# VHH binders against RNA polymerase II C-terminal domain phosphatase-like 3 (CPL3): the designs that were tried, part 10

Target 1, 181 residues: RNA polymerase II C-terminal domain phosphatase-like 3 (CPL3), of Arabidopsis thaliana (Mouse-ear cress) (q8ll04r923to1103)
Amino acid sequence: FASQKLSLVLDIDHTLLNSAKFNEVESRHEEILRKKEEQDREKPYRHLFRFLHMGMWTKLRPGIWNFLEKASKLYELHLYTMGNKLYATEMAKLLDPKGVLFNGRVISKGDDGDPLDGDERVPKSKDLEGVMGMESSVVIIDDSVRVWPQHKMNLIAVERYLYFPCSRRQFGLLGPSLLEL
Short names: E, the ipSAE of ESMFold2; O, the ipSAE of OpenDDE; V2, 0.75 times the mean of E and O plus 0.25 times the DockQ between their complexes.

## First folded at step 6 (VHH)

Design S2 (from S1 with S103E; framework vhh_gocatamig_d2)
Fold by ESMFold2-Fast, scan of step 6:
Structure S2 (fold): chain B 181 residues (1-181), chain A 120 residues (1-120)
Amino acid sequence: as target 1 above (181 residues)
Amino acid sequence: EVQLVESGGGLVQPGGSLTLSCAASGFTFSSYWLAWYRQAPGKKRELVAGISYGGSTVYMDSVKGRFTISRDNAKNSVYLQMNSLRAEDTAVYYCATYEYPYEGESFDYWGQGTLVTVSS
């Protein structure tokens, strides 16, 4: 093949952004979020979104826009999530509104599994199925090592991005969230 | 007990129409996202259409303009109106519902499926 670009596979949740459902946010924090979102709407590069149709708040990781711009020049970018296809599609549109970064390279594993089974319907790990090219030419950025059992040598583990209080509680963490600071 | 019951599948001629229905029970329907998926023999399961709790819709490119997803919260039902059916639309169609669309719980419940065959 003629292409010399490496593939860069990017995890969505807790890596590029953090989301919280409306009902997961306490009333006092919702007031703060609404004020911050109003201020954020006027910025050239937005980081806080209130998605009425999805019933959720989404906060992008600081530096994400500069990172994606630079990475897209060196790598073929892929999005990879354990979430479902509807969520993956909406997040891809958010991160790439012009359709020039990912070019449909979005993998969602939340819909994998037997639709007639209970807990077995939800996948527990990620793999490189659906990513074209040699595995040795792939770099992965994810907050979780556990979900990549076959590709640990390709993985750059990043610190989890936990902006919302409910997200900190989900990981058993004590103390204030980034929203509360 | 949470349950999804699909109906409306059958044999139809190319160019014909079918309406699929999914009746839901055992949960607060209006708070959940709903989707129609399909799986043809030897093919991967794919999202056909989805509708959020707020009524926003998403469609697979090959069905956009031909299929319409809708919900009736008072009747705890979701519908897929399929027009201008093609042979490649032949598949088992599944109704799915989920509360958390991001990492963790991608879907909560699935129906048993209803077969749609487009043939002449």
Scores: ipSAE 0.013, ipTM 0.364, lowest interface PAE 7.9, mean pLDDT 77

Design S20 (from S17 with T97R Y98V Y100S P101S S103G G104E E105G S106F F107T; framework vhh_vobarilizumab_d1; at its last look DockQ between E and O 0.18; V2 from the best seeds 0.00; counts 0 for: pae E 17.4 > 2, placed apart)
Fold by ESMFold2-Fast, scan of step 6:
Structure S20 (fold): chain B 181 residues (1-181), chain A 120 residues (1-120)
Amino acid sequence: as target 1 above (181 residues)
Amino acid sequence: EVQLVESGGGLVQPGGSLRLSCAASGFTFSSYWMAWYRQAPGKGRELVAGIYSGGSTSYADSVKGRFTISRDNAKNTLYLQMNSLRPEDTAVYYCARVESSYGEGFTDYWGQGTLVTVSS
């Protein structure tokens, strides 16, 4: 049945967290990350993870744990990613290890591309298909306005969370990364 | 340039087994997550199994305990061992590459598919 809470749809990448493959991290930064991850393990809330199985580092946005706790009391939380189901499943486990925040409300579009279309094999937009209830009862938090062509009135655009140097370079940004500060 | 070529599909009776192979070329196979998807007649495409660059695996609930995904990095080959096959496993099976550059894991290349028919 439909929920009476407002729905909150949360983008994963560059909104709740930032990740980098092991081979995208320079040796000097790998040493810094290992030291920071060791220090992070001593904190009440962890924000930096090294995932051997996935071959990647993941850094959570500051304040994320408090945000998710408070938001879950007011909204029915959804995760939404342009990533595929493998990635979405791992990120959902990371953000909700007890399985109490999202309850399987995870939408991934990275599997929906045309397998035979070289330019459109990867989808480039999001929509509210799969979100139960009326569109007027949905709030979206995402770093990209472009991926929501039909739902801009529902969207709260946030500044991209770019922690890793390779992520800053991906968006053509100058200056040091958050890792280097 | 990037190519994924599936083989091993065919007709099998319920309870039978098949082993699918995917020959990969044009990229550093060991650096990528790989996956098997399937599309049954009249249905959408679904993820069946995935294998990460580190070798750990993930399975859809419908195939867990019956299917085994594996990879041979020396041969640039992905496998799907399918046991205890059921009529509902009938589908075209696709080999796929997962790109996780800059963190977001998405499927960027697909094979042409291999048909698996489970019929009594």
Scores: ipSAE 0.464, ipTM 0.783, lowest interface PAE 2.2, mean pLDDT 84
Fold by ESMFold2, look of step 7:
Structure S20 (fold): chain B 181 residues (1-181), chain A 120 residues (1-120)
Amino acid sequence: as target 1 above (181 residues)
Amino acid sequence: EVQLVESGGGLVQPGGSLRLSCAASGFTFSSYWMAWYRQAPGKGRELVAGIYSGGSTSYADSVKGRFTISRDNAKNTLYLQMNSLRPEDTAVYYCARVESSYGEGFTDYWGQGTLVTVSS
């Protein structure tokens, strides 16, 4: 067989970025975020975004642009999110505005525009079995081990990226978030 | 003021084609998800096709393979190419803007509609 790149499957939320809805952000933090976003616009690579149409703030993990550039040279990149297709499409556009990194290799919950479709009280999991195009050895980067019951030997678990205070509360963590530092 | 204006409807024989257009104004078109809906006489509105801001599309089963949704962000225009038309495609077709709230879709603006009649 000819040599080929390994596949690198990247989780989105809490791995590459952290998002918070407008309703989840206190007014005093909103003012800080607006100032930071204004300053971020002056940088060659953006890390903080305000999405009016999604009602959401999104903060990219530091080093993401350098990481994606280097990883794309070594691996065939895939995104895999438990979010719906609409969310996955918007985040893929954010991470890959030219469409050259992932080339449509974006795996999401489904084709519907409802990220809460079905019973979300039932734990969700990710699985590469039956996903067309996974023919070689794979490396997975994800902040959550429990979502990969079938691929633990391929998983590199990373520390959750928790920029917003609401995200720290979601995981029951004490102390300030990265926004507050 | 948000405005959606459909055009291109009319009378067509079964098996024929039509192209619908929706001219959008009053908002940043490229940032929104867009859709076509239709309403047949005596029926509720139903989703026909959607297109995300990133260009991915979705279709109702009844039109898949026959209809193509597309957008031109430079012209602020949404399109629906309708091929192999059938009498059951007869409806008023509505252009719709979809406001996304963290992966959820909610249609918040509608056009006034354009009538498509498929009859021999």
Scores: ipSAE 0.000, ipTM 0.097, lowest interface PAE 17.4, mean pLDDT 79
Fold by OpenDDE, look of step 7:
Structure S20 (fold): chain B 181 residues (1-181), chain A 120 residues (1-120)
Amino acid sequence: as target 1 above (181 residues)
Amino acid sequence: EVQLVESGGGLVQPGGSLRLSCAASGFTFSSYWMAWYRQAPGKGRELVAGIYSGGSTSYADSVKGRFTISRDNAKNTLYLQMNSLRPEDTAVYYCARVESSYGEGFTDYWGQGTLVTVSS
């Protein structure tokens, strides 16, 4: 019985990585980021990126490369994001530069319209629609439990990865950010 | 002031082709990702295609292989080449400047739209 690999569904934002718009980053932090990014470019495995074409900084969670490598041996990997298809595509390329981990298994919710047309006050929910296989064979890793109302038993809740000050503010957290440490 | 002006819409027969243009002004066009949206009668606005400043593209499944989005940064112009048009492609097509926030893409500026009608 070719043991079919279980499916692992991975959230992107605040789970695998943290992104911030250029205009959400203070001038005092921009210089620090630029220096860190320059240093990061010299590393064999990068974690900090400045994307001019998207107008944002992206910081990958520490240990992400090791995690993805190990997970890919045990699971069929899927990305799931509330972002649009453009963002999802770019993040997928970032996380899987050789295209061997996800192989197009990327779900984005922002394809059906402009998120601004929706009431931001309405909690967004995720489901396993589009994920092939039995629900019982799916494991979900996400920082947000509330977005998976029908799949709580499949969910491994992880601590949010918040690198940028603006992201901490978004969640009402006080104290210094990881960027500032 | 940011301005987006669409052109190239019109009536076309099924199987025909159209090329839409969007003239952008009032901002650094080359620094932004741009997109085409469409809204059919009685339906919501949907993303058709997007393009980053670096040239990476994305398409809705319904138009993949038929539509091509491109840009000329020197001319501050966005294009949508539409081939093999179908009646279901009938809609007002909008040019949009796209921003990203925390993994979500949103449009901060829209054009007035150009009508594309596909009918025999």
Scores: ipSAE 0.010, ipTM 0.256, lowest interface PAE 9.1, mean pLDDT 88
ESMFold2 (binder alone), look of step 7: mean pLDDT 84; pTM 0.846

Design S21 (framework vhh_vobarilizumab_d1)
Fold by ESMFold2-Fast, scan of step 6:
Structure S21 (fold): chain B 181 residues (1-181), chain A 121 residues (1-121)
Amino acid sequence: as target 1 above (181 residues)
Amino acid sequence: EVQLVESGGGLVQPGGSLRLSCAASGFTFSSYWMAWYRQAPGKGRELVAGIYSGGSTSYADSVKGRFTISRDNAKNTLYLQMNSLRPEDTAVYYCARESDSYTEGYYFDYWGQGTLVTVSS
């Protein structure tokens, strides 16, 4: 019987959302996205964003708003990304505009240490440094098992959320993306 | 090691045409999406056109209908056909191999040294 609030570590890319740079989106799909974003802008719970200053489209995973609200009542929420600090900060603001869900608990590893050499490098590993001082159990939600070599027992692997066609191609997948359905 | 070498830049009159080429080496060219960027004096780099491994293309609004991006996977070469050139198209043009994910960071992105295009009378 645990009487403590647990920590929940959430991967950003391909877990909570999927992002694509403007240059990665075909003209025909960009027309569809513009129409969908205009319709989505009027909804109380938005899922599709066009960031002119970042040159990027972001699509949130279905059910994300309900999930974050419920999870925040049971867990101390953390965001964890291999992306850079700018991307992590902007995504944290998008997911938590009032600053009440994550409270600055955002880990970005894109700016840390020396990058691995090579043009086809293996993914960097993630670890629980930054959360290890807590008097609670840790649960991790991520789409990749490979990046958590030391924490497989704490990991709930989820199906990758791949909304944009370019993201499916990045993972070598055939067939239509969620945008094309 | 990844290498991208641009060529085909030069001086051209307004309304003229140029064809840029980018010779790629050190990676499986056919597997990557490729792009052309440009940078005018005193301005940041901007996307001009992109092309996926399968041949699907994307263009900046300022060049749609005037520029055509294409690739020859057998020759590991990327092209940009520029028609109806304007003085505002004056820039250094860069060939780029880019990561499909913004979250993966800049380290997967590679650019060549660039080729100068000057549109002037």
Scores: ipSAE 0.005, ipTM 0.164, lowest interface PAE 10.4, mean pLDDT 76

Design S22 (framework vhh_vobarilizumab_d1)
Fold by ESMFold2-Fast, scan of step 6:
Structure S22 (fold): chain B 181 residues (1-181), chain A 121 residues (1-121)
Amino acid sequence: as target 1 above (181 residues)
Amino acid sequence: EVQLVESGGGLVQPGGSLRLSCAASGFTFSSYWMAWYRQAPGKGRELVAGIYSGGSTSYADSVKGRFTISRDNAKNTLYLQMNSLRPEDTAVYYCARESGSYTSGFYFDYWGQGTLVTVSS
């Protein structure tokens, strides 16, 4: 008989990848990124993308392709982001170009309210609503413990993946970014 | 109520010029990064040009040197001056307000309804 798979819920930002808007990238770093993207474009497994339609750069975490292949054999994969549906959809296509890993299991919270008005009604956390099955059958991988207030026992917290200088500044970190190394 | 209303699209011959306008209302226009995107039939939406609140600009390589983005904060209006137009510039052009980054945890983008630009002879 078929074995029941556990669900694996994957955070996008700072867990599987790091993105930066064009306007967040300094001109000197843009020149380096364009050169690196041209070199990366020739590889069968790409890690650096320039999205003209979104005005952003995206850098995938090292080892991501091997991780997703192996995880998909053991778990039913879900993507979960505080970003909006457009961002979530584009990142899902990036990570799963053949449409076989996630099968529409993509949750985005960013379409709920206006985040700029400071309204406390706007969601600041994630929950397992929309994930089928029992909570005990779910494993979560995320860089932020704070966004999972009710599900900390299911959470594997990973080191934040911060490639772009603007992302390091967002978290108040000193020193060079991975792009600058 | 956030509103973005594009105008200035039309039919133009190759080598011609058009100026697009975007009238913004319902928010503090001067505080936001603003952008022009376009979408050709059967293709995805792409960034054409962006402008910071302080006036600094960015352009897609395909339009750099031909298009100029500008803003008039007193009139709450965004502009795109398009020169030396080519058939491949044919698209619906959209005005967009972007308040941050998709990577900031919360990102909200507002789009206008678009204005059609056809470059043909």
Scores: ipSAE 0.005, ipTM 0.219, lowest interface PAE 9.8, mean pLDDT 76

Design S23 (framework vhh_vobarilizumab_d1)
Fold by ESMFold2-Fast, scan of step 6:
Structure S23 (fold): chain B 181 residues (1-181), chain A 121 residues (1-121)
Amino acid sequence: as target 1 above (181 residues)
Amino acid sequence: EVQLVESGGGLVQPGGSLRLSCAASGFTFSSYWMAWYRQAPGKGRELVAGIYSGGSTSYADSVKGRFTISRDNAKNTLYLQMNSLRPEDTAVYYCARDSGTYSEGFWFDYWGQGTLVTVSS
């Protein structure tokens, strides 16, 4: 029913940020990342993070901090990921260190929607289960149209954010990554 | 049945050396990325070193130049050579097998029981 704000559902991977495991990063690129991360620590708003406990690098999309601040005034923000709860929780903390943006509105489908060992062909998909309010009051931002088969009219498709070379290779892309530019 | 069994831990003086081993069974060892993690008392788990199936390696800043990860695919064994040990290296060391790609949201699907390394006088 009546909500003070519309709901905005935000995809994590390739929409708000791009992450890569340490084992996916070549030595030459790790050298570049370490130098960039050291420089990034001097900025008022950080965009490059190295997480030892998770064994990964995370690069936030340019303009993310300004976007989240403005969007939170107009929308009730939700995070949505196909990853597991641990990943979702850590990314929510990263994006919302003061706990004022998402307020527990984090959906992780990796714990509930993983394909069975014998049927890897079943594609993972997203739905609005767990989002409070009317479906017509929801806007979705995601890089993939295919994962929202029932909700295409609610979807704003954004250009996939691929910072790491391994991420470009996963999508079959040739040429330099944003890290290399 | 997938198994990872660590050994080689113990008490060592600062400046000393230890070699950890991880015996792997129940899977095609040569096909997987393997790693050493550690967890110090009262702290979270952190990646120490990783090695790809092809032999390329990665290290945490705290151990670069002191630790060397290696593998013997014929023996299904992972090693961590630890030199110039410091009190802050005191931790339980875990052998881990990578679960696949980051896109699955899972980093490791199998862990060993851990082996304790204590660096103290």
Scores: ipSAE 0.015, ipTM 0.306, lowest interface PAE 6.5, mean pLDDT 77

Design S24 (from S17 with T97R Y100T S106Y; framework vhh_vobarilizumab_d1)
Fold by ESMFold2-Fast, scan of step 6:
Formats: structure tokens, C-alpha cells, sequence
Structure S24 (fold): chain B 181 residues (1-181), chain A 120 residues (1-120)
């Protein structure tokens, strides 16, 4: 019997990374992104990706690779998103190309949602039903407190990671994006 | 990149039927929730029917029992079979790929729409 780890549940978007669709990116920023992505390929740990098949750009949070390496030694890692299964699966592969960090522990609530409930603009919430083990053995990292109404004592709220200009506008923020800095 | 192209709209009399099609390209169609929305003159867009990646369906109360949403993953095509059409079904019908919160607070992949007119 190996030593049992605590569970760590990680939100994807605005916590571990930020994504923007091709149609959300202005042509001037697309030119900058293409040059930055080309430079990023030369680095031992990549942070900027262009997914042609999904029509999107993804920028990983600074320090993510060191964080995942250290966290995987202490916790059983889980990914949890309100996004759809395709997005969750692709982001899991990006973060864990060898399949050793998450080991299939990926929860996507977009596939289980009622389309009418989504259209009514009622805030969706997350719960721990998809996470095995005792609730007291779970730590959650998410940028949104509001999506965890029953598990606030397990939650570590992090600063929202917004790299793309469209993401800043989505949250009503002014000033230059991290892309423009 | 991503494209959604609707077809099959037209003029029909009350009680008639139409079959709408949506040809999808540029993404892994089988992995996405797909939907049909409509917008009648003077009204906002409303969800008509949705189909999950796994095949489960959902319908607005106004169309339950009359409309059937279906998908053909091998052909990357979404369908809406409309039976027992009423004048109040008159609208532009849009094929949409349901977006996650990461893509914004909207459906950003819509088709051009196809007009359905139900009148005597």
C-alpha cells in the first residue's frame, strides 16, 4: 500500500491558463502572438500554444510547470472545469502530455449541463461528487469563490489569470493586457 | 476555421413540415453540444433544441412533441425535423455550437441562419 495523497482540485480557465478563440483576437495581436509562439518553441518549458483544430490560442500561467511538478508529489491532481469535454481533454493533454499527473481525473460540467439552464443565465456551481475520497481530504484552487457554495472551507482563491485583451474586456477591466506588456 | 452552414428553410402552410440541416466543419463535431436557436421578428434569440455530445436531447416547451433534433457525427451534420408548424414558429433559425465560459458569455460560432415562414 503506497502512502495515500490528499486530493487537489484545479480549475482550468483563469486559474492554470487563459484561452482566446481566433475570432476574439485582433489581427495586430495575432501577428504578435505568432511571433511569440515561434520564440516560445525554443524554450524548454512552453507557455504559448496555437491550436488550429480548436481555433484558439492558450497561454499557460507563469510558474505552472514548477507548480504541477511540486503539487503532484503531495496531491492526487484533478482538473475541474465548467467547460465542455473537448476543451477539458485538450487542456489535460497540454498540461500532462505523458498522462502521469491527472491519470484521467478530469471533470467537465459543460457536457452534463441542461442547455435551457445555461441559457437562463443561472450561475452554475461545482461540487465534489466527481472526486473520490473524504471531503476533508480535498483542497480546491479556483479563481471563483461563487462556483463553490458548499465547499468554501476547502477553497484557495487565486488571482484570475487574464492574458488576452478579449479576456480583460470580458471581466470589465481597463488598461493593457499581459500580451501587450 | 469553424464554419456552420444552415439550409432547408422556406415558406410552408400551417400544419406543414420542414427539415433543417447544418453542415459543420473546422472542429471535432462529435465532441460538442450543438443547438438550434431562433429569432422571430421583434423578439430576442431563444433556444429551440439542444443535443449533447453523448446524444441526449432537450427542447423548449413550445416545440416539445413537434420538433426533433438529431446529429450525424459521420457527416458532421446537425438536423432539426419540424412537424405541425404554426404561424408563431416563423423565425430565422440558427445552428450554434455551444461555447464554454472560457470563450465568453455568448455563442461565438453561429451559422448565417435560414428563414422559416409559416403562413396561409
Amino acid sequence: as target 1 above (181 residues)
Amino acid sequence: EVQLVESGGGLVQPGGSLRLSCAASGFTFSSYWMAWYRQAPGKGRELVAGIYSGGSTSYADSVKGRFTISRDNAKNTLYLQMNSLRPEDTAVYYCARYETPYSGEYFDYWGQGTLVTVSS
Scores: ipSAE 0.000, ipTM 0.108, lowest interface PAE 15.4, mean pLDDT 75

Design S25 (from S17 with T97R Y98G S106A; framework vhh_vobarilizumab_d1)
Fold by ESMFold2-Fast, scan of step 6:
Structure S25 (fold): chain B 181 residues (1-181), chain A 120 residues (1-120)
Amino acid sequence: as target 1 above (181 residues)
Amino acid sequence: EVQLVESGGGLVQPGGSLRLSCAASGFTFSSYWMAWYRQAPGKGRELVAGIYSGGSTSYADSVKGRFTISRDNAKNTLYLQMNSLRPEDTAVYYCARGEYPYSGEAFDYWGQGTLVTVSS
């Protein structure tokens, strides 16, 4: 396998970034976000984005730009999300505006309808279908072990990146979000 | 060098239609969200329509149902189809590129503008 790199499969939500819809953000936090986004526009690399047409805020994980640059030299990068194709495509372009990191290697599962008889299947799981090469040549970075039932040995589980208060509530957590700190 | 060149403006009667075009060059057009702004005499600039690289669109309430934004990535061209025009649509219309991909409100380049006058 002298002519190929190892593959690195990257989860989007709660791994590389955290997103919140406008209707999930309290008015007091919206004011803080607008001020932070305005300040973030002055930076050479942006981390906070307001997507008017998708109706959402997106906050990138600290260190993401350096991580992606270094990882791209060692691995063939793939994005993998349970989100829909529109979300996956926009996030891929956000992370890779020049189209040189992922080269279309983006997998989205959000357009797959939930099965009517979910009892016979594990819903909302991920697998390596669509990733070229031997399974032993794949490394996965994701915040959830449960979504990778067949590939636990390939998985590096990372701490969930939860920036928005609504995301903390989604996981049943108490206390302040990173936005509130 | 980034360039945005608008065309298609002119004088039209109320209820009429116009199609504006914006020819883009000097960047990878397909990767950027694009927008149409307008500025009426004596007023500030108003965002009227925007389109993401993926094709999702947004419109100001004042133009929704009458205007359609579209893009042709093969021709590096942005369009605004304006139907059922009203006197209050009279403005200079500007093509704009998002400063970073997917920023809904930050822009780094604008065209020179094209005048649309709606009057009898």
Scores: ipSAE 0.000, ipTM 0.127, lowest interface PAE 13.8, mean pLDDT 76

Design S26 (from S17 with T97R Y98D S103R S106Y; framework vhh_vobarilizumab_d1)
Fold by ESMFold2-Fast, scan of step 6:
Formats: structure tokens, sequence, C-alpha cells
Structure S26 (fold): chain B 181 residues (1-181), chain A 120 residues (1-120)
């Protein structure tokens, strides 16, 4: 029989979380991040992570844990990123350490070596290859309409989650980041 | 298990130089981000310099251009070359390592510290 759940495809970068490499973070912000991360460690639901092996900081979108809990009861969850397989795999483990939310439903379109999402200055497209064949049963959440040229009717566009100053500069934005506020 | 042992601190004249060393053991040194922190009397602990596993570095504005952080992965040793020292650099200097978290577990490891005094 057909599944009781619709599919929900979730973009990683700038939708569920924001990441910055250590070399992209200024020394003054690094000290602030370390103190915030120390405080965050004692919370039952963590939002700020420091990945030494990956050389990066990751900040989860506020409300993410409640969102994933609720969404997993209504939808079959998929992760989709323009980032590479290493980044996608590590972020999937972070968001789903027990392997019960995504069940290996992780799509990455990037090459090895650089765990970056698609560059806004060098746009690439996503499609529903590797997701259920029934387009009418799919909902997509992404910060970029431009990467879904053929699936606009399935797309819920969200505001980009840009926590780190380097991420704001990546999108040509000036002014303070959420970290600086 | 994890051990960090600092050395190289001492008394130096303003304008002088010192090289600090941190001998690391009990973990795969080459895989970790390493840092130097300092704490001066009456001040909180501050990040001086950091170096990630890939070799990129970061520095506090107060030491940029004067201090150089480096690592020798073959010797499991972290270094801080301090040039043009100022009385304001007087502090206990600490070597630090952070763990890679999986499932939300972080552990910070600090050395014993080494005292640097800049005075005539």
Amino acid sequence: as target 1 above (181 residues)
Amino acid sequence: EVQLVESGGGLVQPGGSLRLSCAASGFTFSSYWMAWYRQAPGKGRELVAGIYSGGSTSYADSVKGRFTISRDNAKNTLYLQMNSLRPEDTAVYYCARDEYPYRGEYFDYWGQGTLVTVSS
C-alpha cells in the first residue's frame, strides 16, 4: 500500500542551519562563539556546535528540534544539499543521531573536499531525482527559489538563516549578523 | 589520557621575544584545532591565537603581526612565537584543545599554563 505520509525535502545550508569554517571566523568572534558554545553544551537541545575534524562552526536554526519532531510525524523527511557528501553526512548525523528521522534519505550534489552549499554567485539547480517519483506528494523547504527551477509549486521558500558574518558577506549583505547582534 | 604540557615562559624585557611550546599526548594531534589562550591578573581568559588541522590561523587583534602560531604534527607540538613583547602581554599562557562533538558532547582540555612576564 501507499505510504500514509507525504515527503518533505529539507535544504540544509541557510534553511536548517548555518556553518562557517574556522578560517572564515575573525578572532574576536571566535572567542564569543567559544563562550556561547560552552553555555550551549549544558542545554538539553543544543544549537551551537564546533566540529574540529571538519574545521567549522555550525549554528542550528531556532526551533529546529521542535520542527523536526513534529514534521517527522507528518512527513517522510529528506535532506537535500548542494554541499558535498562528507558535509551532508555529518549534518545528517548531527540532526538525526539515532538515524530515525531521515533513514539514509540524504541527497548531496557537491564534489569532495569542500563542504559548501551552492554559491549564490554560481547558481546550480536541484531536482526531485532520488526522491519519490510522485511530485504531487512532495513538499520542499529551501531558502533559494533559484535552485528549484522546475518545482516552484512544491516549494515553501524560507528566509535565509545567516548567523555568521562571513555568510552575510557571501550573499553580498552588509551590516551585523545574528552573532553580532 | 589527554595531556597538554606548556613550556617556554619566563621573564623578558619589553621588545624581546619568547617561544612557547605545548607538548600534546593522548589523542590524534594532527586532527584537532589547537589554540593559545592567556589570562592576565584582573582580566578574564582571552583567545590569543588558533590553528586548525588544515593549517589556517587566527589571531587576536592585540597580537596580530607580533605573534605566530604554528604546529609540528610529527612531534605533536604546538608553538607560539612571540615577538615585540609589551608589558600588556604579561599573563599565564594556556594551550587548549577542543574535541569533535558527535551527538552534542564537547570536552575542552587545557594545559597547566606557563607564565610570561614582560618587564624591565
Scores: ipSAE 0.000, ipTM 0.113, lowest interface PAE 13.6, mean pLDDT 75

Design S27 (from S17 with Y102F S103K G104S S106G; framework vhh_vobarilizumab_d1)
Fold by ESMFold2-Fast, scan of step 6:
Structure S27 (fold): chain B 181 residues (1-181), chain A 120 residues (1-120)
Amino acid sequence: as target 1 above (181 residues)
Amino acid sequence: EVQLVESGGGLVQPGGSLRLSCAASGFTFSSYWMAWYRQAPGKGRELVAGIYSGGSTSYADSVKGRFTISRDNAKNTLYLQMNSLRPEDTAVYYCATYEYPFKSEGFDYWGQGTLVTVSS
């Protein structure tokens, strides 16, 4: 460990947290979220955030703070998202407000496409480009096996974290969301 | 009302040891991340050591192996054991915490600081 740690690559969306745009949230759920966010502000470890500048709500996975605390001692932590750089940067600051967990190790693929309208070159899968070291020294935690076609042996698949009703509908699921429980 | 009160600073010879204490009140101490920062004359504040509510710790490379952070939740007290002190460790040491983890700038709550001087 002295000079080297194994790398742990963490998916953001549906693994560490779930986000929903303001316009994707129904009025009745927005009322519930506002009350829950006010209550959550009183807690030492927050799990529910309202980002005015990004127009979104973000709910952290239960147990995330303990997980990051323990994992950071064993692994060199990386964040990996198919979202854009702005989203990735804000989520990294949210999870690591002092900049000591990830230390700039944040990969965002949402901006990798050609900037021309109609270009479909935006990546639909993830790879270990940008992660330093040998692939045999990397562990990946993600809710989707399909986005890691070349690295299935490095992957620990976790249950998809879907807190918001719109997120459940996005994945074609019926029934109540975690917010409604 | 959150209060953090540091103590234990003083003058020590190079190679000496000091134990800093921080008495916390006004919040549920056991649930909060706690840290020690320091500020040397003419420099910015830097994180020295941090301890999570579960007991896991982190250290700046400059103090790793020499300093030990610990907490006593029953006494609402944070400690920093400083061994093998060097002249470059001379600084005002601050106890700190933040109310919400999403804060990206500094800490919400700071103590008044305690001065540590390492010199002959």
Scores: ipSAE 0.005, ipTM 0.137, lowest interface PAE 13.0, mean pLDDT 76

